# VHH binders against p49116, part 1

Scores and structures below are computed, not measured.

Target 1, 238 residues: p49116
Amino acid sequence: EGPLLSDTHVTFKLTMPSPMPEYLNVHYICESASRLLFLSMHWARSIPAFQALGQDCNTSLVRACWNELFTLGLAQCAQVMSLSTILAAIVNHLQNSIQEDKLSGDRIKQVMEHIWKLQEFCNSMAKLDIDGYEYAYLKAIVLFSPDHPGLTSTSQIEKFQEKAQMELQDYVQKTYSEDTYRLARILVRLPALRLMSSNITEELFFTGLIGNVSIDSIIPYILKMETAEYNGQITGAS
Positions, changes and structure headers below are counted from each chain's first letter, unless a header gives other numbers; antibody chains aren't numbered by Kabat.
F, E and O are the ipSAE of ESMFold2-Fast, ESMFold2 and OpenDDE, as the mean of both directions, binder to target and target to binder. V2 is 0.75 times the mean of E and O plus 0.25 times the DockQ between their complexes.
[cut] marks letters that were taken out.

## First folded at step 13 (VHH)

Design y4
Fold by ESMFold2, look of step 14:
Structure y4 (fold): chain B 238 residues (1-238), chain A 122 residues (1-122)
Amino acid sequence: as target 1 above (238 residues)
Amino acid sequence: EVQLVESGGGLVQPGGSLRLSCAASGFTFDDYAMGWFRQAPGQEREFVALISWSGGTTKYSSSAKGRFTISRDNAKNTVYLQMNSLKPEDTGVYFCAADRYGLEWSTEYDYWGQGTQVTVSS
């Protein structure tokens, strides 16, 4: 028993690859996205309640929600990572794919709709001025979702989610006491995360370069790795 | 029709130099990373050098580093490989390749040239 999150779980510092290339290339985009994914997974791993659920449950939860956590991370770090510039570069590459007939019209429509939904989500979060405490609690609410199929310990997961919701409520009421509807405005943004396709996120940020790489298959290894080992194993860097 | 046409190969003595060129057409050159690969007789095709879309980033195999220089001219749709201090081990067919992502450990590039022979022999 105790608080679900502490001040140490509010810290979420993304460091970008250096040096930044003159033109954003796929190596820079993939490295940047990989750093955010690793940061998000290790953030989840640091939570005592998450640790208490056990290794198999941890893997199942993260497999179910990694794209939602990643998308919250994109919104939180959009300015630091220059996300608008990254998305513009991706759109430019998609337009050239049409000229060279590399993608079907239906697939291009799916990808462009996903990019638009991602931009709208990030813009809505920026308009609300979501702070670091609020992001941490939102991530916890998404992480401890008991409604995913195949989960064990669903009653304990639900209890943790309820605790995250209560801690968010307490924080908002204390910090934004003059804004009666802030909590409601924040919570109504969460359903948009379910519109984000993990397959398209993989294609935009992680794969599609050389083959079919599934984040789902590597999650157990990411949860066990340190940052230095992850970069050496996954990206083939250095 | 996409074309990558290599030129500049030939016979050279050990310690000599060659400059390979690859002229590209049929695609938007500025959107592609460009690379050079080589294949010696009886061996697998291996990575030699890679240059980013703008030319701002280059990568080299350990055998090429310090001796070879890759460059590109986006106005001419051409990529170059300056090869200095050539060794008999550099003998092989050199292929120009283009890929949106340009990974040095991958041979799954979008477009390939036909290759140009480089022979280093006394």
Scores: ipSAE 0.000, ipTM 0.112, lowest interface PAE 16.5, mean pLDDT 81
Fold by OpenDDE, look of step 13:
Structure y4 (fold): chain B 238 residues (1-238), chain A 122 residues (1-122)
Amino acid sequence: as target 1 above (238 residues)
Amino acid sequence: EVQLVESGGGLVQPGGSLRLSCAASGFTFDDYAMGWFRQAPGQEREFVALISWSGGTTKYSSSAKGRFTISRDNAKNTVYLQMNSLKPEDTGVYFCAADRYGLEWSTEYDYWGQGTQVTVSS
């Protein structure tokens, strides 16, 4: 068997909506997030091993890990997205809701703490100076996680995850031979992804665009999108 | 009545350590992120450290990072600032502050203490 990932899987270029407005409204934020989500799903689809699992398994797998993939995508695309500005805008929009007494005190804490965790995670990844290959492998490790409930073909998923881990190890050893503990430093960031709520992420980034439709419900649609449709989505005006 | 009362300040030599405490009362403590700020003579107040509601996340200024540690005890309604390897540049009045949103860039926090003097001098 060949490698799990190729150089084609390293490329992860997010195209932001154009033009960027002076004021980042909810629509711009949601559109940006949606493009990232679509890019992440498209990336997953481009992996032969992912395709080999079949449509049902693929859908279940992505449903289980989309938040983690999305978060890794945020970290990877933080500069292109101006993530700090987006987060600030999200907070500003939340403040309006808070002032209108639409959110309980407990909910406010939960949402704000989630934003903190997200920001710190992205900062930590930036500090580690994670490169495109490392991100690709980390995303693969997250994607091929066999420990989610309700998954089929868990043995095969586990094998793919192991392969991703091995390839990451080989890459790090080859590229960063002087840094003996780099692999460990990178891998220990993954648990932080599990601490983040998919529900809160969905609320912060996607509520303005999809309304009452859940990310869970649109994942099958995204995975079935043709390449032409995807390209149309990312080149569309906001 | 809302109160934030700082303590633990004093005179210390360079390289020394201090532990500041801030006791909160009059509001629901765990509904607020807690922060420390400082103001040197003739300078503007500046951010030092911030801790999340649960204490699980912290933020530090570049000058504080690696030397200062912010922590909180929600059961005691108290936030702490452990300051190690103190420098003369750390001299100033240190203020405790509470903010519902825990925003580093916030210009106005909900509640402020009166401050405690920290002097680092040989």
Scores: ipSAE 0.424, ipTM 0.752, lowest interface PAE 1.4, mean pLDDT 91

## First folded at step 16 (VHH)

Design f4
Fold by ESMFold2, look of step 16:
Structure f4 (fold): chain B 238 residues (1-238), chain A 123 residues (1-123)
Amino acid sequence: as target 1 above (238 residues)
Amino acid sequence: EVQLVESGGGLVQPGGSLRLSCAASGFTFDDYAMGWFRQAPGQEREFVALISWSGGTTRYSSSAKGRFTISRDNAKNTVYLQMNSLKPEDTGVYFCAADLYGLEWYSTEYDYWGQGTQVTVSS
């Protein structure tokens, strides 16, 4: 009935691990990425429309889109995170795997192309000066995607996505009234998110997790966490 | 024997265009990102443009973006740089470089370098 998002959904503040090591190791990269993931999941769970879909639908939806939300978070927080430095450190770690003959040439090319596409996506978002309201609506459009396979309640999801699109349109027209094509420029960047591989994202940012734990497998646990636990994971306090 | 051979340089008036070519041999071209660098007299070599093995991803320096276009033809093992709207500041020797798996996408430590082709923008 009312707006899909409120002002509480615009705030998205990432706090980096402290102290920053002299060399960006996989542990620092994984902690930084984990904070962003938990911040993103907390954001999604806080939306009343998301809550209304029910637990099974919530889990299915987040499993389908967590990588897109994470990637939008990387773009939004790229300056705070020093993302270009993190990606350079990841490439350096990848070179060690090549030296140790642990990856095929085809896999190396897949990973490197993913890194380049991620950097290009983040650069393009920065060039447009995407603001916090626009990011919030873009994340909502991505979250309420009805075309993922296996979803129930697709009619409700579609209505929520349409609402997010209309609210973004209204915001852009009011705030950037002299930029006739801003909405179109923003929206045409979204398809690139579907090309990002969750498997490669896990390899790049979450290698330090115990064993072969996939983000997909922990989504139900993350969604059930109490708010105090989320805040601890987001800030690194425990 | 690895070879990178640049061609297409020359003298051109400001506002003019040139197309550089770099013929590659002696390595698996499809595994390499390819780049163009330039060096003005008395200056260090600087990045101009890069292209992935498929041609699907490119990167340009701020001075090249919007004016230069990098492309490649994997059937001919050749990379190109189309340079439009040339300025006197574009004068220098242009080098082709090859980067295995694109690992040096944001650096200058490439695996192979050509001898260069002179570009002069004057008068």
Scores: ipSAE 0.322, ipTM 0.682, lowest interface PAE 2.6, mean pLDDT 87
Fold by ESMFold2, fold request of step 26:
Structure f4 (fold): chain B 238 residues (1-238), chain A 123 residues (1-123)
Amino acid sequence: as target 1 above (238 residues)
Amino acid sequence: EVQLVESGGGLVQPGGSLRLSCAASGFTFDDYAMGWFRQAPGQEREFVALISWSGGTTRYSSSAKGRFTISRDNAKNTVYLQMNSLKPEDTGVYFCAADLYGLEWYSTEYDYWGQGTQVTVSS
């Protein structure tokens, strides 16, 4: 059969909210993160192998891995997003929450450690100069993970993951033939994604910095969203 | 009364090793990220290494990465810097610093500083 991904799945262009505010605020950070989330979900939806699994399986897969896809998206788009600036603004906002006694010391430490790990992950990906094809295959490997609890059709999901791995291997070997260990260096980055907390990601990027939001509850609606509604959400033109 | 007391500095030959220690008192050590900074004569203080309150996350300057290892023992309220493959450009006074919750990770305005320990790398 044909390849798991085509060149149309390599394109991953994030458009930032306009205009850029003088000071980064909760609205700008949440809008930027929402655009990345929508882009990531619609990227997954565009893959024929994903479509073939059926709507219930699609929802279950994305619920299980959305944070990993989002984190890969942050790394891929870190320059465009000015992610380091966004993280600095989040830390400043967190300091204000501490002055207002809104968070326990233990929670502050959990949040800060997550920020440190996220920055290190993004730095490691940047040092490897991961390209768009490599990101697309890494996202596919993460998306088609059969190991998450509660999944059905795990045999077919595993086959798709193996195909994504084979296509990544072929791409790296052909494109970076002088770099024998590039594939291994790329793949050892993936376990760090499972350690990222969905709860803390929601607090950092989606709930006005700190608070409760459940991305997994809105995933079915994002996946069913028509193209016109989707374009309105990611461009801010709606 | 907060104290950060560095020790373990000295004279060492190029290629040698030293282990610095910083004993902390007067604050809740487990709430602080701990760091090492250094200052050569006539230069500004520069970042060397940083470790989170649990020891789970570390950060190194480009000059330290691969040669230096930061660690901590929360039972002893002590942070360490193992320095291997030392070079003459590592010479300077090494300072221990404490940063509540790691909030100053983009800054050199840490909450507490030690008095420093001299490291000299020369043949």
Scores: ipSAE 0.336, ipTM 0.734, lowest interface PAE 3.2, mean pLDDT 86
Fold by OpenDDE, fold request of step 26:
Structure f4 (fold): chain B 238 residues (1-238), chain A 123 residues (1-123)
Amino acid sequence: as target 1 above (238 residues)
Amino acid sequence: EVQLVESGGGLVQPGGSLRLSCAASGFTFDDYAMGWFRQAPGQEREFVALISWSGGTTRYSSSAKGRFTISRDNAKNTVYLQMNSLKPEDTGVYFCAADLYGLEWYSTEYDYWGQGTQVTVSS
């Protein structure tokens, strides 16, 4: 069998809505996030191994890990997205909600802490100066995680994850031969993804989706949509 | 009246350790992320560490990371900064601060500030 990933899977080009407004409203944030989500999902489906798992397994797998994939995408596209600005805008919107007593104190803390974790994770990845290949492999490792409940074909998923890990290792050894512990430094960042709530991520980035549809519910549709369809598509953020 | 009172500062030799405390009163302590800042002579105030409301998440400056540990006891309305392996460049006035949102690690515009405690690292 050939490699899990090819050079075509390394490319991860996010196109942001244009122009970027001075004031980042909920719509802009949601649109930006949606584009990233779609890009991430379409990236996943472009992997032959992913396709080989079948539609049901694919859907289940993405449902389980979309938040982690999305978060890795945020890290990878942080500069293009102006993530710090987006997060600041999100906080500003939350402040308005807080003033209107729409959120409990505990919920506010949870949400803000989540933003902390997101920021910290992305900053940590930036500090590590993760390249496109490494991101691709990390995303693959996250995608092909067999330890999510309810998954089928777990043996195959595990094999794909192992393959991703091996390819990452080979790449790092080849590319960063003088940095003996780079692989370890990279991999130890992955657990942080599991600490992040998908629900809170959804609330922060995807509020205002048409009909208040959950990410979970739209994943099958995203996986089936044409790649070009998400460009310029408005999610209907209100 | 809101009050943050730092303590634990002093003179220490390079490589030494100090534990700073900040006692908070006059506000709901649990509603705020707590942080430490420092100001070296002739320098601007800089971020050192921040801890989330429950203490589950922490953030450190690059200079503090690996040497300093921020913690808090909500029952005592106190935040701590354990400083190990101190260096002369760590010398300065250390300030305790409270931030409602905990995202202003790059800003000095926190909600509440203490008066500071002097830390001097010198041989």
Scores: ipSAE 0.075, ipTM 0.560, lowest interface PAE 2.8, mean pLDDT 89
Fold by OpenDDE, fold request of step 26:
Structure f4 (fold): chain B 238 residues (1-238), chain A 123 residues (1-123)
Amino acid sequence: as target 1 above (238 residues)
Amino acid sequence: EVQLVESGGGLVQPGGSLRLSCAASGFTFDDYAMGWFRQAPGQEREFVALISWSGGTTRYSSSAKGRFTISRDNAKNTVYLQMNSLKPEDTGVYFCAADLYGLEWYSTEYDYWGQGTQVTVSS
């Protein structure tokens, strides 16, 4: 059957909108986030095992895990994205909402804590110095999670997840042989992803989507896009 | 009137412990993340610790991690800094700060600051 991932799945290059403005407006943030989302979806579609699950199952999987994939993408692309600057800008935009008393105190705390958690997660990944291979396998493990409700082909999904885990283990053992517990340290970061609200993530990064379209609603369309369309979205050319 | 008042500073020998307190008034305390900063003589002010609104999440500088513990009591409008295994390099003025957003990663601009309390670690 062959490996779940190949070297081609390790590449994860995000192209940011240019030029970067002095003031990061909602549009810039949304465009940046959208490019990352599309890149993540394109990455998933590039995996033969993912393709083998079929359109309906693929849609269900991505709907279930897009926030986790997106968050891993943020961590992986944090430097390229200037994530700290983006988060600062998001907070600044939220200040206006706060000043206008559009949010309850509890909601403000919830949103801010989410940003804090996101930052902490990304920082923790940076501290672990996760490489491109490890990110690829982690994303695969997250993608092929059989424990989401309403999924079909759960046995096959589980099989793919196991393959991802095994390949990660082999890679870590080979590449970081002197760090006996690296695999465990990496894997224990995954639960943090599920503590984050997809709704809040969507609110923070995707508020500027044209037509007020939800991520959940656009996922089927993204997954139906041709390679050329993906490339266009990644580069912002179309 | 917003006020942050630090206390608990003093002279201590290396290896000793201190517990700092910061009493807040004039604002809704539980709406703010609380932090501790310090400034050594001739140096810039540096981050020491931060605690979230509910107290469930904390952050520490590399120097403070493992030795210092930040905590808060929202009922008392107070934030604390337990400092153990103190070193001479920990000497400085320690400041309490309040931040509505609690994100020091990209900004050192906090909403409110205390006047500071002196901590001296010396043999």
Scores: ipSAE 0.239, ipTM 0.651, lowest interface PAE 2.3, mean pLDDT 90
Fold by ESMFold2, fold request of step 26:
Structure f4 (fold): chain B 238 residues (1-238), chain A 123 residues (1-123)
Amino acid sequence: as target 1 above (238 residues)
Amino acid sequence: EVQLVESGGGLVQPGGSLRLSCAASGFTFDDYAMGWFRQAPGQEREFVALISWSGGTTRYSSSAKGRFTISRDNAKNTVYLQMNSLKPEDTGVYFCAADLYGLEWYSTEYDYWGQGTQVTVSS
């Protein structure tokens, strides 16, 4: 059958909320992150191989990997999101919470470790100058990961992942033919995504949207949305 | 007892180079982001360079970028500042500072400060 991804899966345009507030607040951060999440879920749902796995498998895969997809999205969109500014605002909020004795030192350590890992990951991706095709295949590799606990149909998922890996290799060899080690340098960054905590990501980026409900609980509803409904959530229109 | 001990300062001609070191003891060095700051007499302390606890992220002031390099060796509990192309405006006391988990990434209220090492750039 044809390629796993087409050129339509390379487009990944994030639109930020307008107007930008004078001070970055939890509402702006949460709206921005929500747009990225919906954009990422819409991207995943549009892939024919993903559609072929069926609704229950789709839900299980996205529950297992949404944080990795979101993190790749943060790295890809770091400039348009002003991610460094968002993280600085979050760190200032944490500092204020410590001064007010509102958070434990252990929780702050967990959060700061995550922020530094996220920043290091994004810096590493920027140093490699990862392009949109490479991001699309990296996202497919993390989406079709057969080794997450509790998945079914793992043999088919593995075959789709192998296809994504082969297509990435072919793209890199064709496009960066004089850079023998580019593929290896890209692929060694992927394990860092497994170290990212989904509950910390929720606290950093989704506090205003979710309240005390996890992203895991809303994934079935996000995946069932009509395409027009996705576009409304991605752009903030309607 | 926590100690940050700077060394490597001195008198140097404009255009010259110095390498500052800061030896740390009494705390878990690789839990801390490390920075260099400087202060001329009668002026406020100003940021020069910063490095994350892993060493993977560095940041420089506009006056330091391109001329100074911060690095760290977690096995030796030491942070360094290589200063090249020094100018009279670089004169001041240079302080090493430590920030647990990088909580003070964008401020000057770090957890621990060294006593400073004098850098004087004059002909």
Scores: ipSAE 0.069, ipTM 0.370, lowest interface PAE 4.0, mean pLDDT 85

Design f4
Fold by OpenDDE, look of step 16:
Structure f4 (fold): chain B 238 residues (1-238), chain A 123 residues (1-123)
Amino acid sequence: as target 1 above (238 residues)
Amino acid sequence: EVQLVESGGGLVQPGGSLRLSCAASGFTFDDYAMGWFRQAPGQEREFVALISWSGGTTRYSSSAKGRFTISRDNAKNTVYLQMNSLKPEDTGVYFCAADLYGLEWYSTEYDYWGQGTQVTVSS
């Protein structure tokens, strides 16, 4: 058995919609988020181990962890996306809803706290200066999480996760030998992902693009798309 | 009347600890993120820590991280700042502040401020 990930899985390049508007509208935000989501799912699909689990199992995995993958993607692509600007724009749009009394006080706090957590997570990852290899392995660890409810082949999923962890460990040891605790510092960031609401993420980033269709419901279709279709979505050709 | 009243400041030796409290009144405490700021002599006011509405999320300045802990008790309308391993550089007036949006990177203005409490770290 070869390694879980190869150098081809390290590349994670997001192409933003062009041109960037002076004022970031909801459409731009949703399109940007959609491209990241598709990129993330395409990445997962490119992993042989993921394919080996079968369509039903890998669909269930992605449904369970798409928010975490997406969030890691946001962190990884924060600079290219101008994430802070996007988040500010999102907040500005939310202000309209607030002024119109469309949101309860409690909901406002929940949403704002989610945005806060998201920003803090991304900032923390930036401070750690996580590289492309580390992101790839972290995404793999998140993807092959056996502790989600309703999964099949949990033993195999666990094996893949362990392999991802081992490969990450080896990489960190080799690349950052002077930083003895880097692996631990990186891994302790993962629990923060589980504290983030997928529903709120979906509402913030995907409202207005997918209408009444949930991310959960479209994941099977995305995973069935051909590579050319993925590329088209990533580049905005579709 | 809106009030933020800080307490717990004083003189402490380097390496010592202090616990600041800020009691809020006159507004709905739970609707605001709460923060601590400080101002050293001759310097501008600087951010120290911020805590979300529920207390589930916190932020710290680089100087405060690892030494200070912000917490809140919504039942008591109070926010706290536990300061450990204090240094002379931590000397200053510490201010409590309330922010409705709780996003420092988004909002440049806090809604309410306390009068401050003096913290002096000296041997």
Scores: ipSAE 0.501, ipTM 0.792, lowest interface PAE 1.2, mean pLDDT 91

## First folded at step 21 (VHH)

Design n26
Fold by ESMFold2, look of step 21:
Structure n26 (fold): chain B 238 residues (1-238), chain A 123 residues (1-123)
Amino acid sequence: as target 1 above (238 residues)
Amino acid sequence: EVQLVESGGGLVQPGGSLRLSCAASGFTFDDYAMGWFRQAPGQEREFVALITWSGGVTRYSSSAKGRFTISRDNAKNTVYLQMNSLKPEDTGVYFCAADRYGLELWSTEYDYWGQGTQVTVSS
């Protein structure tokens, strides 16, 4: 009953580490990416429908879709993050690793194809001029995906996804009534997100996490974190 | 010896079609993103299209999108540009280029360049 998302769920303000270094380093990239990840997960936690599913289901959903949420966040915040500059720095680091013969050719191709896919996805979203409401609904559609293996409450998750789809449709039709094909154009972008590799995303953006910590392992901690705490947390080398 | 040899250029009328080919030799083709560029008389060389080694990613300039299709055949070490709905503005010399691992996301410092093939769109 009632809308899945309210106007409070549209606000998605990413604050970058200041100042931006003259030469980007892995610490700045990892802190920037961590802020986006925490913002994305706490955004998901703020949704009443998400809260209603219970903690085990919440953890399972976020583990299944965190990379898709993160990728949507990268596209939404590409200007604030100076994402093109970050990707250029990552590619320059990769070139050094290639010169030092540290990576197999197959791995290099896998990583670079992922970077090209990410760049093209972000460019396509920018060309469509996707707004904050549309991003919020797209993130909700991705979050409430009932077809991930191992989920419980699949029927309820499916209902929430259908509701997110209907709210997106209503919003687009009201706001972009001149553009009959906008909804279809937006929705056909989503399958590309499922093909993104979470392992490669970790390598590109989360270098500097201590030990063998994976994003999957920290998700329960992030979801339990108080809102004030996430503003104060720094993900870094130490 | 590395070679990139373009072919398939010629004179066509506006609205016509043309298929460019670029045969590659002397390097491991499957490690390279392949691109097409063009240069009109008196102008700088401009990006047209690119395809990664797997064919999984393509990129097009705004002028090419919807009209041109890049493809590759790794068994023949060949990249293609199918050009439809040609306009006089498409006139120029078309070059193929190779970028190892696709590392030149934002620059034109590609590793290898062909000699070019002339495309002329005129009545």
Scores: ipSAE 0.581, ipTM 0.842, lowest interface PAE 1.6, mean pLDDT 87
Fold by OpenDDE, look of step 21:
Structure n26 (fold): chain B 238 residues (1-238), chain A 123 residues (1-123)
Amino acid sequence: as target 1 above (238 residues)
Amino acid sequence: EVQLVESGGGLVQPGGSLRLSCAASGFTFDDYAMGWFRQAPGQEREFVALITWSGGVTRYSSSAKGRFTISRDNAKNTVYLQMNSLKPEDTGVYFCAADRYGLELWSTEYDYWGQGTQVTVSS
């Protein structure tokens, strides 16, 4: 009926934990990542089309794409998060594990490659100078992906994805009229998100906070969390 | 004995191209990420490019991006650097390096280094 996204969906402001420690520890990293995850999930929840799919379908979608949404969020919030510093800290922790012989050589390779992919993706997005509207639409395209296994209402999901794409196209044509190939340059970055392991992302950013609990298992709870409760947590009561 | 032997360097005019090769021996090549570095006269050694174990990820310095391409052939134990649109500022000794765990972004040392090959870009 109306547009898929409104100006309210463009705003994506991450508040970092305070105070920032002198040395980034696992707790700080996990807390920062959790805030980003919550913000991303609540952003999705704020989309009327997302709500229209129903709770079961909503949950399934987020479970399927949370890593991609999270990664886009990392790219978008890279400066505010000091992502390079966070990644360096993660690698430092990994080095300690390596020295202690806690990881196999193959696992180390997997983890490091994932970190490199993540950093490269974020750098590529920065180079493209993606704006807030473009990020919003890209997140919507990722969110409303009908090709995940086990989804219901795939026809409707596809329609929403198409709508997101069309709105992105219109926006880019209007805002960047002199750059004929900008839309294509932006969209070709999306496949990189599918190459990233959600398990490794979870291990790198969330292990210190959630322990043995999976992101997959807590997604329903995050989606049911009141926005006011979340906002209160990040502004005053951590 | 571990060896990294660079080749393909030489004199080229601005705008020209070179393809560097680095032949590795004495270690399990596919267990190492491979990188290229360069050192200009009177300057410090700087990162140019990196490729992971299977070639799944490549990284480039800002100067190299868009002009240089790193690749590898694990069957030949060789890493390559295709350099296009060369500039005088690209002049220097180019070094091949091996890093087992891909710690290039956060480490100052690679496990193994070549002797380097001279690249000179001049009109």
Scores: ipSAE 0.388, ipTM 0.719, lowest interface PAE 1.9, mean pLDDT 91

